VHH binders against Protein AAR2 homolog. Designs and how they scored, part 11

Target 1, 357 residues: Protein AAR2 homolog, of Caenorhabditis elegans (q09305)
Amino acid sequence: MGGALPPEIVDYMYRNGAFLLFLGFPQASEFGIDYKSWKTGEKFMGLKMIPPGVHFVYCSIKSAPRIGFFHNFKAGEILVKKWNTESETFEDEEVPTDQISEKKRQLKNMDSSLAPYPYENYRSWYGLTDFITADTVERIHPILGRITSQAELVSLETEFMENAEKEHKDSHFRNRVDRENPVRTRFTDQHGLPIMKIREGYEIRFQDIPPLTVSQNRVGIEYSDRLYRLLRALGGDWKQLLAEMQIAFVCFLQGQVFEGFEQWKRIIHLMSCCPNSLGSEKELFMSFIRVLFFQLKECPTDFFVDIVSRDNFLTTTLSMLFANVRDSAHAGDDLKKKTAQFKQYLTNQFKWDFNCD
Below, E stands for the ipSAE of ESMFold2; O stands for the ipSAE of OpenDDE; V2 stands for 0.75 times the mean of E and O plus 0.25 times the DockQ between their complexes.

## First folded at step 1 (VHH)

Design e15 (framework vhh_7pa5_2)
Fold by ESMFold2-Fast, scan of step 1:
Structure e15 (fold): chain B 357 residues (1-357), chain A 121 residues (1-121)
Amino acid sequence: as target 1 above (357 residues)
Amino acid sequence: QVQLVESGGGMVQPGGSLRLSCAASGFTFSNYDMSWVRRAPGKGPEWVSTISWSGGSTSYADSVKGRFTISRDNAKNTLYLQMNSLKPEDTALYYCATYSGSYRDLPFDYWGQGTQVTVSS
């Protein structure tokens, strides 16, 4: 229900806060971490007192897309990002180990230019991210080190030609492909328009989960084989599936990233269509309900009115989850009780009707 | 079946204005970031502008910043591009495009039929 933050973590926050230097970022621009965003002042150079663990940092200049990143901060870490005004993005700057002490002395001189981490929201943030580890961030985060609310696109033909030419190191490869493969190699849609893809290195590296079945009667769906394949791809670590659900949700909620919303929905749909796994994966399903409960509890009320309720996804999909758990011969009494309590919470809090299966 | 139908193009003199519309069907429009992409004669496709699924975030190519405004009406499943202070360099076929992410509830990179914008003196 939103258990207390561990005392050892609270103690650590007071003694071992991390730093983010965000150099050259424009004044009067949006900057945020986790639950809080604000307009930057002329003196803004970054953040201090960041609790160890995973955080999501994001920013936006006038009318530009929100851009951000996840980072698992270590105690006393100094992370440096430099804003590039020409490219309108940030770049990493490493602090050599032998310069850490000198950098800490410099930080004391600029303390008035560093905004403190908003501790008032930390318990809520912890509840949204407690399955996320450094390994989760490394696995999912785009190779180019940033997450943007808009897709950076390249034509499928351009991507294919670049990758093929790079692989073969043959400048004549393009001429041969164009000449000899026009029938087999199609980079245009049925209207003759180029097919576009997310540019290499910009994609969020979520697990490949099949898309939702649109407008189908979902009675009798069983996806336990898909769940088992997905768990195998995660090395058998079901906690990484919930960590991915948490990454996807934060990308959507704070990063305004549509792909995060889609992946979050795909995970919920998959988990709602596995009646045959409810006994064998009991711990996963118990924890899944807890994660989803915290996600829905912590969202602003207006967010549900404007976004979550519009596609009717949650009411339809969770109706299936609730029916599957209720009717299961495999689910234990503890999972059935937890699921019934969650259904009651959502009915009371959001006035959602789950009687439409 | 994703369908995007652009309209509102035409011929205009330099300094003029046009408003493009894109009617979307076959998918849940309010769940998807939407973009305008253009193709000038003899050039490849150029991204023009993107609007988030909620309408809360917008972005623009440097060549159109301050002149173009992207907007959407999720109740009408319609995307708009208000184009002001048009230049000859803005002459192109303008396409409505869907950004659906790496995982495919819809085919990636669907563009509509396009609407022609011609800016000439």
Scores: ipSAE 0.000, ipTM 0.123, lowest interface PAE 21.9, mean pLDDT 77

Design e16 (framework vhh_7pa5_2)
Fold by ESMFold2-Fast, scan of step 1:
Structure e16 (fold): chain B 357 residues (1-357), chain A 124 residues (1-124)
Amino acid sequence: as target 1 above (357 residues)
Amino acid sequence: QVQLVESGGGMVQPGGSLRLSCAASGFTFSSYAMSWVRRAPGKGPEWVSTIYTGGGSTSYADSVKGRFTISRDNAKNTLYLQMNSLKPEDTALYYCAREDTYYFGSSEGYMDYWGQGTQVTVSS
């Protein structure tokens, strides 16, 4: 769906699309879904005609960090969120099944206060999210139901004391622990700085993927065992790995979440360092190229020039992927052809050089 | 029924210009990457250019890069190819092609619908 839709499709989407009520959200504040964001008007109360499937909703007040959530909308679903001005976040409200028909009648009376889903970008959104399922969202989404662009950090010492005090409400508990336990020394790094972590329940529950390695030793790198362990952790469902890659990318691009960028890079690096699995995981690698193509295609050209210039990650890592596929005895001709075409697309579109070292 | 109808071909002198058009119908044009593919006499198909969904992202064969410009008008369901600085070796039948949204434009295996073609002849 591109520009103006045929009336028949508009009528179908009005009757079968989902609704999001976003109540109490401040006027003149940023609100977005998927590809589009805008400043809210006085009458804004939510969205209508949302296609069934996964979507990412986000908002920001003034210069505050973005806050958002993923939701897999069912046909005709009515999702209700209330904005809490004191906590500067949203809260869920459930709509009982027996009240759905009544709520739909009420929604028709507030139609002018509901913004329509931006269908002109739906095909592009589908290309970024087609591996994401309800199960993916349930697995990865933070327990507290929100994704923030700025991490909710807490020191290990503070978290330990808060959790311990819930079970031991002794007025001298902190003094006793500090006095009696050498464990206090574990709360600082080797330079005496506090060790920080994401507050419990706020973390995006990505799979544990090993950190990026030094690119200079690429010829000796083989991570197929790591890939197989990861696939086992995902119940053998390679589509869930690509779904996680898609969630990480959306978190980074739309949610402005740094951890999403880091996880996205870790997945690309892992996939670029598995020459021995190119044959056995052919469908995964073919689909990986397709996922990455859509991700890179949907970004402004200057956005990726900035990423390349500050990190050189994509050119270096994809050079490894292209060399590994080209030189593989395991990769079929179809994967080699697809990968060569992808390399040519990136060279032509972004002027990237993959023949360095 | 998916239909792709090319037009704008003709005879030109070396160094001349032509603009090809392709009228698409029977599918949601804006949802598909579109390509130009050419076939010179006695040769197989050669991919020329692709324009992707979502904006101005384009790709070109090395032989036409800097001379040809692909564009689209989603409101009119029309694909264009502006051809400048034409050479005798550009003489071919030019096809409008729809590609699978998840594949890269090429002359082999990635095009699911092709038009009838429009002839471009660059005189010697």
Scores: ipSAE 0.000, ipTM 0.163, lowest interface PAE 11.6, mean pLDDT 78

Design f01 (framework vhh_5c3l_4; at its last look DockQ between E and O 0.01; V2 from the best seeds 0.00; counts 0 for: pae E 20.9 > 2, off the site)
Fold by OpenDDE, look of step 2:
Structure f01 (fold): chain B 357 residues (1-357), chain A 119 residues (1-119)
Amino acid sequence: as target 1 above (357 residues)
Amino acid sequence: QVQLQESGGGLVQPGGSLRLSCAASGFTFSSYAMSWVRQAPGKGLEVVSDISGSGGSTTYADSVKGRFTISRDNAKNTLYLQMNSLKPEDTAVYYCAKEWYGSDTFDYRGPGTQVTVSS
């Protein structure tokens, strides 16, 4: 329903929808949920009439990285966040169950300061996130509860030292990292540079894609073994793979997180190189094409250009997919048809040429 | 359909006064905050002033503070901007805008009225 909600639904959502209170958020800053963002005014205090389900909330202050979070909202839920001006981030504020009624009363007084959920884009959002479950969010979301476009990087050495300090709280071992005379960095790459990683707790916890096992005898690119290992790691639920693909895409699209883009590409690449799995995992591939189609269709033009401009990745990778499906003895007629239609769509819409074998 | 129509603009000398009006229709006027925004030649849109749905809260840009007064009559579905001590730098097209809840984003804007301050 791309338009204004009917009055009856509005009333229902007012009563049963979730609330997000975002207290102390600065004015003239970007605030968004799902597909819609806006500049906040002085009176902004949060959102009302949020439909139950997984949503992505994000914000950005002038010259600061975009930060956000996924949340599975329940009907009637009141989620409260507080902006910390000093740290330029948000903090969770727990509302005790005994205070919920009072908070609801307060919400009535705050009605003019609460923005309604933008339902004009809800269908699109739903389509982009329909595989994402609460469990998916719990599995993938950073432990510290924030998704940031600029994650803090720390050296492995620093992390090691910090952990050692935590373990030895009782022992006066002040590992005085003489910052002036850094002793031999224990963790260096082949070039002698410190190995850097995202600080623990801030990383998006994407599933690792298993490495390629060089089977001596296999002619061509065949990643079916990797796919099966990945699916096993996900408890045998292929829907969680697509859910992760969707989260990765949202992290990139709305969160401006590069790691989201990287994971998204990894998944697409993997899926495009599994000709031997096209029969056994038919449902996964059918849904994969649907998910990818929707992602590309719903992408803003500018965003799409950015994706394409960064790498011929999509054209090359999808060419492999199309060829593999076409030439597969295992792929059913339905998958072949769907893939052919998808290919044709991309050719017509984006003028991509996939015939360059 | 939401409609906004500004009036009251014109040519005025520096130090003069104008009163802008905006007639609103097609929505529950008292439920929404309203804003006056202006666009000077070669410049972007600037929020001049806003007022809450009830009229109990008002804000002003620093450039107009003390000189301009925003008000509304919810019974008449009308927004007002009293502009006193006008300056040449106030020359712009002035728009009435319906605010998105709690934000400086606007759902609807009128066609605008020209205000020219010149000697």
Scores: ipSAE 0.025, ipTM 0.331, lowest interface PAE 5.4, mean pLDDT 86
Fold by ESMFold2, look of step 2:
Structure f01 (fold): chain B 357 residues (1-357), chain A 119 residues (1-119)
Amino acid sequence: as target 1 above (357 residues)
Amino acid sequence: QVQLQESGGGLVQPGGSLRLSCAASGFTFSSYAMSWVRQAPGKGLEVVSDISGSGGSTTYADSVKGRFTISRDNAKNTLYLQMNSLKPEDTAVYYCAKEWYGSDTFDYRGPGTQVTVSS
């Protein structure tokens, strides 16, 4: 939910607000932060009064796919990006600590060119991002690129040639494994087009969901081992799993990046298939339900109908979650009540049927 | 609509080798873990091997460790299973499976390919 901020919070953000200078960005283009976007005017040079914390900033030239980034703003921070028209992207400019006061004086001359952060959306934004930390952003954000549906691509043939050069240099003194019945490498798909993949360093670095292990003692769908291995990969910090779920959702919703939607679905599916973890991981599951509830509540109706609900993923997957919690000998009463309330909300809001007979 | 199609099965003598392929379409292949599962005559389904979406993590049933190798080519949307040192107990219909349910509530495994290991 959005809304007006109390005066004391507005006063705090006035004193502690951050700045984003976005220099050289063309007029008549889309620029946005969090939930709000607008068409830039001739004099647009950035944002002011940005509340400390994680925000998603994005832009689009003449209806091109959005490009964006996450940033954890510190109080009073001045972040500077310069647009490069030829490369059609932006680059960082560092502001040395000893120059911050002078830069703030320059900002006074630019005040009419800086849009204030749209505080009416802040409560909703905080609810969508409250587990995301600076560490989360550093781990997931592409090393070389930006958050965009037009990730840097390279042909399979070009990458094989570049890798062959690298492997020759690196393996100069090592024997290569010999292949029995060599497999011919195809550089085109079934339609004759070059096979393309994301160049290294440009991918969003979502955590891989560990593969399902084969166990002779397992009956039915049970992914708790996958969950525990994922949590170990995250340093044992279950909040980082929910932070990734939140980043994935924002990448899809605001960044228009399909890989975010896929990761979001992978996490929900994993969490829905862990009946043996419902007791030991109570806080994680309680928080997971809250995160998902808020994401679905804040999703724009048109995007929800056209994209989120089209493949019936949520009804199928959440039916498993609800049944697993309802029938669990391990889940406590509070988790059972919370999931039942969530199920009732979804049934009322979306007219979904979670019972199958 | 998710589509999976296995190929490469056949009749092989004990100790022989086969390579299975699975062509995938209708979803972003590189985003999902994939599995090979098999069904021997008169038996239930056994998960033979899994591979992560990136290909960086693999697992194997104890019965096939050291003999089978799972791999994937995300640029070709193809999953592979190299089967070496085949035994008569490996005789089965082999299916590739997507561990993600997608938009369809139906089974996301292919029709399978028959592997028969016989003297």
Scores: ipSAE 0.000, ipTM 0.149, lowest interface PAE 20.9, mean pLDDT 79
Fold by ESMFold2-Fast, scan of step 1:
Structure f01 (fold): chain B 357 residues (1-357), chain A 119 residues (1-119)
Amino acid sequence: as target 1 above (357 residues)
Amino acid sequence: QVQLQESGGGLVQPGGSLRLSCAASGFTFSSYAMSWVRQAPGKGLEVVSDISGSGGSTTYADSVKGRFTISRDNAKNTLYLQMNSLKPEDTAVYYCAKEWYGSDTFDYRGPGTQVTVSS
């Protein structure tokens, strides 16, 4: 009580931190930012003292799937989000500038309704997100500005009906011709089930990365070529691959998004299968090991019961990484030393056996 | 600077009564929900009761419902807990807690007051 942080730091952050105003969100519902979540009370209206940089905000009502978003906060920024009580999600339209200006004038009067950012875990959050930039968020984030823990699916029939309704609403001068369409659209698959797709604008725009179905003996040149093509798709910026790994991990860990978990595994598998790239992409591999180290350090203990015991993914995949680096003629001594230290850390902390490769 | 100071604890016999008080300062008392939280020996924290900023809404843990009454005096910046029909199981350190800006999480707790119920 009375501060884990020095008062001078608290004053600095109060003056220079960012604000999130979250209007109309129901009480007794889950709200979180980065490492911390809590249940909202009657007067909750958002957050204050948010450090500049990328953060992940999420919420859920009545044990519903989490929804959230990434945002790159600038110093002193005021972000306003409105909750739609009918759709039980964020409003799609941006809050008008004049309303933001009004709220800015009222900030000191709202202080009792604004929770301070949970600084006790900020260093750890920075370590999980230090490759993520505003460009990363813009590239990957769903167009509708929110990430849902369950895929938002729509049937072809529902999409057809919604599009027909939109065309009717959007046209002031196009009279609908009352005419049967001679070409019929199929709305069911070969088994009579509705054909489903991810609703437009809800997809997380991850890069297309090779699946996990190939055997260990097919690593090497083929996967190094795939890594090369992926880096070119990212404009040659290898830091964007690690930024995507970090976004995928946060989506999985905080957002409870299964696609984030799958993308995280695909990136780890790709990186573990590229012995021919260990010299030319040394900085990428050095940084990859650091990113993965911090991610595994932050996983709850229960995580390893579900992932390692059932899937054995990490032990199998990292065994390939460790063998490839150890045996490489291209990897420098610094990468070999860092990789050996990481292997020793995992063996000592989690009692994992990597000699089954 | 937020300060919370509990008083009114002590030793009582089973079936007895105590009134706890919490003096609050350093914030606009009437703007925040307040709670009483306790920790029994060898046990975790239990939220006993909470009260809205206006005093219009209250909740109680099942373990104390019908026996304890939470109230507040916003003019005096004071929170109260009236404890009746005390049981040995009510033995705990009782903390006054301030709501964390509209959440059910507490950003400040007082130093606590000991309540011991024994024969």
Scores: ipSAE 0.000, ipTM 0.220, lowest interface PAE 14.9, mean pLDDT 79
ESMFold2 (binder alone), look of step 2: mean pLDDT 85; pTM 0.864

Design f02 (framework vhh_5c3l_4)
Fold by ESMFold2-Fast, scan of step 1:
Structure f02 (fold): chain B 357 residues (1-357), chain A 119 residues (1-119)
Amino acid sequence: as target 1 above (357 residues)
Amino acid sequence: QVQLQESGGGLVQPGGSLRLSCAASGFTFSDYYMSWVRQAPGKGLEVVSDISSSGSTITYADSVKGRFTISRDNAKNTLYLQMNSLKPEDTAVYYCARDLPYGEYMDVRGPGTQVTVSS
């Protein structure tokens, strides 16, 4: 069910829409962009009429973990990705400047093999991503150019041994004194389990935000200093914090990435524990409520029951936010009103109880 | 299908009055905050006024406070804006919006009604 688009928008998209060529991707496999996924047909070679701006592309073969990427498409851009069946991932294929005309000619010949961007979901996608910029993607996206729902893990012992081997090889060209740097002697946690980390280049480069803490005494929780440090790390640009919240949300909802879910929760928890900054960061908190509304509106109800609501995270954390804003000497009447209205909406829409202090 | 339809706009002299109406359909009107939003030439959207689901809580932009009155009739699924002491700077397209307050974002808006204040 595509709604009627104004003719001006249709003409604009026809002339200025971007293209994604996704070459060699197997048929009957999952392919998605933004809010919609489908199984590929025999003729599938990519997408056409992609609106300029940030989009998330993802795919999966035979229920394998999803892999994907964010990209900021420019008007008329031709992005080429090639599927590698051996590695079960995609790689970039650069289009030389002298071949752009030939690629445009080839696009005309393969139009029937290009699926149109699903415009019926575009407004919802815009609401989920309106703070994300090209700079946000460059800052957060893994160095290896892909996001996987299950990142490759490596033990600290394995990493040390690999690095020790490289150091030994390098000693043929440089001073062997480098080998005498202090070495790690313990590679296990307090329970004797190997200490694991995401392999270099695969990590989503989220900001370092303190882990979630559970406290029965909610009085006196105050994390404004943590928020101020985070904002300073983002160059004072609070919009980049909300952009990161949006990337984290898309990573868990569309990308099925656990670390995105954890970062999303960390941001919500941090924002819910900052009563002393509600006046000085009013615009941030107003916009935070807007971002969270779109995210909660787009989640399936069963997702909240089975994953988010089961852990009581949202009801508990948002109860702290609502109480902090209500009781604040620093929050203005406008923020108090918007927060009360948001609480009313969530209570009516989801039947959640936020008075469980 | 959610629909909002504004009416009552027109040309009026400075100091005059207009009453805007918005007919809502396709949703439970009495469950939602409602807003009047305007867009003046060369400016972005401005939330003029909002009203709670019950009508008990109302706010106004500083630019219209004391001159405009928002009201609703939940039995008729209708939102109203009474505009008094109109000024040239009130010239704008006025939109009825189902505003779920998450900041200044509108969930749904109507096609708008033009208000022109000119001598």
Scores: ipSAE 0.000, ipTM 0.274, lowest interface PAE 13.3, mean pLDDT 79

Design f03 (framework vhh_5c3l_4)
Fold by ESMFold2-Fast, scan of step 1:
Structure f03 (fold): chain B 357 residues (1-357), chain A 120 residues (1-120)
Amino acid sequence: as target 1 above (357 residues)
Amino acid sequence: QVQLQESGGGLVQPGGSLRLSCAASGFTFSSYWMSWVRQAPGKGLEVVSDINSGGGSTTYADSVKGRFTISRDNAKNTLYLQMNSLKPEDTAVYYCAKGSYDYLEGFDYRGPGTQVTVSS
């Protein structure tokens, strides 16, 4: 919903918008882009009028976990995905350059089968994704071209045996490995539990950021060296760190991906523990506060149930950020003002208390 | 209900000028930062300029600095964008937006936009 768009905007989007053909996708199944999802009709073949820029497409059949992908659409681009009913996933289909004009003609003839992009929330979407570029998507997106809400986990033992069978095509090989070597001992953790990992090609390729170790007894938390190492890994481009934060947030909000939630928290924690870099990385911190403001402001209320109301992570971590900025001799007045306004917004909207050390 | 209505777009020759207007209603216009945002063919949204509630502080995208001037008339609830020395690269749909990209107010866009075409 959202009401009718002016004809001038509709014409502009039709002429300059991108297309997604999603061929063979079952009717009465969930399909979504960005803020909106719906059940597909009999005629559904894809989307039209997609604004240039990054978007997140997702779907599920028969209440299965969501699967999706990020794509940075160019004006007039035609992206083709084919649904495979047997594997219950999608695959890419390239459109050769010499066939683009023919495909555009076909799109005009199937207009009634293409759902328009839900433009009513586009500005909110842009505010959640404005640091994400094609390079960000290429760097982070899983090699197999899809993001799954339920992690495809495999034990190290199972992965080893599958690879051994595929390589040698010999079931007897499994028996030799299992009997002649203490292989199973190498596949269990300190508690005797199987060591689990995300199946190869399914992992979202986030930067390696230290795990959360929030402790009220830790005096003088300072992670600027970790931040600088991370920025160096990103070629010195601080905007790519915020782009990663935005990818992680969209993965958990729209993709329902737990790993995205964990990475989002790790980035917030890192940014909240860098008092020595508040002056040298001023633009990064100013933009970080803006990104986080939009993430918290624009989220649906169901996202906040229990996760926010009972979770002390944001109150504890952001208290460190607010104290660090307030007490800094190097943070400028503009960063201090923006940070104080953000603290006030969160106090008013969520009733959170940030006056703890 | 917030309503924003842009006007003043059209076809203009390179080097020419246009003045865009935005009539605002449904909110206390004088209390908010306001922005002009554009979307050129093949590109995402670009914040062109913003102006504070009192009109004394303005920001401009590097692509338009020295050529465009944002202003407001709080008595008339109207936002303006004076565009001088127009280039083909300025061809876009121009949107009036409530709020500012660099401040906590964010955007609350309801305007339909106005097309600006700079020929050749």
Scores: ipSAE 0.000, ipTM 0.184, lowest interface PAE 13.6, mean pLDDT 78

Design f04 (framework vhh_5c3l_4)
Fold by ESMFold2-Fast, scan of step 1:
Structure f04 (fold): chain B 357 residues (1-357), chain A 120 residues (1-120)
Amino acid sequence: as target 1 above (357 residues)
Amino acid sequence: QVQLQESGGGLVQPGGSLRLSCAASGFTFDDYAMSWVRQAPGKGLEVVSDISTGGGSTTYADSVKGRFTISRDNAKNTLYLQMNSLKPEDTAVYYCARWGDSYYETFDYRGPGTQVTVSS
């Protein structure tokens, strides 16, 4: 299934690789792409030989939270990012069509300053991202073009003040907040603490899926209608649901983004509570198991001990999935066989107990 | 007009038993999965147990597994929770809850609750 890539694909990637110029990034700082990160050298200016397709680039200075982005690279593409030392983030720099030839000449002279893409990990990366397309990235990626490991939060009061000041400048509107602060109480919770939200343009645009805090321990509950509504929101393209699952997982694993972990869990829980759709959505469920298999197989061994295994989420939720598939009158033999093999793999590899179904 | 009304709560000593009932009206009971949820003093809401529309599938919170049993009688429009080997930490208001039709709602209706106090 997601085995070794054919030799002709590897040869294509080597010959038709893309370039990332990451200008002005500090030396001795963390820089990563996909599975691999390293400390940058004095001459570091970017990457060469990037395979066409989706990749996740991330970086961190002075042990600050990771900042990153997804990009779908085209063959031979030159993507330019410029590091801003004052804001400690990166900015896009367009390469005009008339300057492409000049940039290609410059790349030849900068070859020693460009790190090669770590091809030894590409097969594993492909297995984690094979449902992600350019459309997926465009749909989900934050409008401001970056994903941060810590949420960019703003208080409702601060956002209100910023908007009131902007409206005053744009429409000559007077700021309505005076010293008595007549709207004070609407900006604080029941404990008197500021109400916080994600700053506009920084949110990862995941689909709305019901939260897990009340439903995560259910067996035999039916969510097929919720799944069908979600698929309709995705234009009927079930592959986009799995692509979102893959983006959420990469955001958590590589980007250290907590919201990615929450969305990943919500998708797994939804998929585990849909017994009535196991026949009609067979391809989705077969592919879901494959996606989850690669995600769990390629995690560091300590990942589950420190984060996932202590929550008991996967054992409880997957017990529901396994019971629903086993007991289904509508699931075909191929789905039942694949699900049983997956259960056996998890039992053997992680010694997990699924007898709580 | 959807109504859920719990009963059967009370004061019981540790190790004792109680049976909670929930009378449902105003909807087709057989069409909805149901849950028991509880809230202990100063704590948040905890889902205790779930049951499918026909009663063929159930789940339990780890804190109550082996001690509590959820069941339903669709002919009587009634949900039950049999609570055995009660512990002081089971002290809470217990709510009967109906699974929501809304994509965004896990429970769309719950009863007013019944108090369970486990104390010597």
Scores: ipSAE 0.000, ipTM 0.100, lowest interface PAE 22.7, mean pLDDT 77

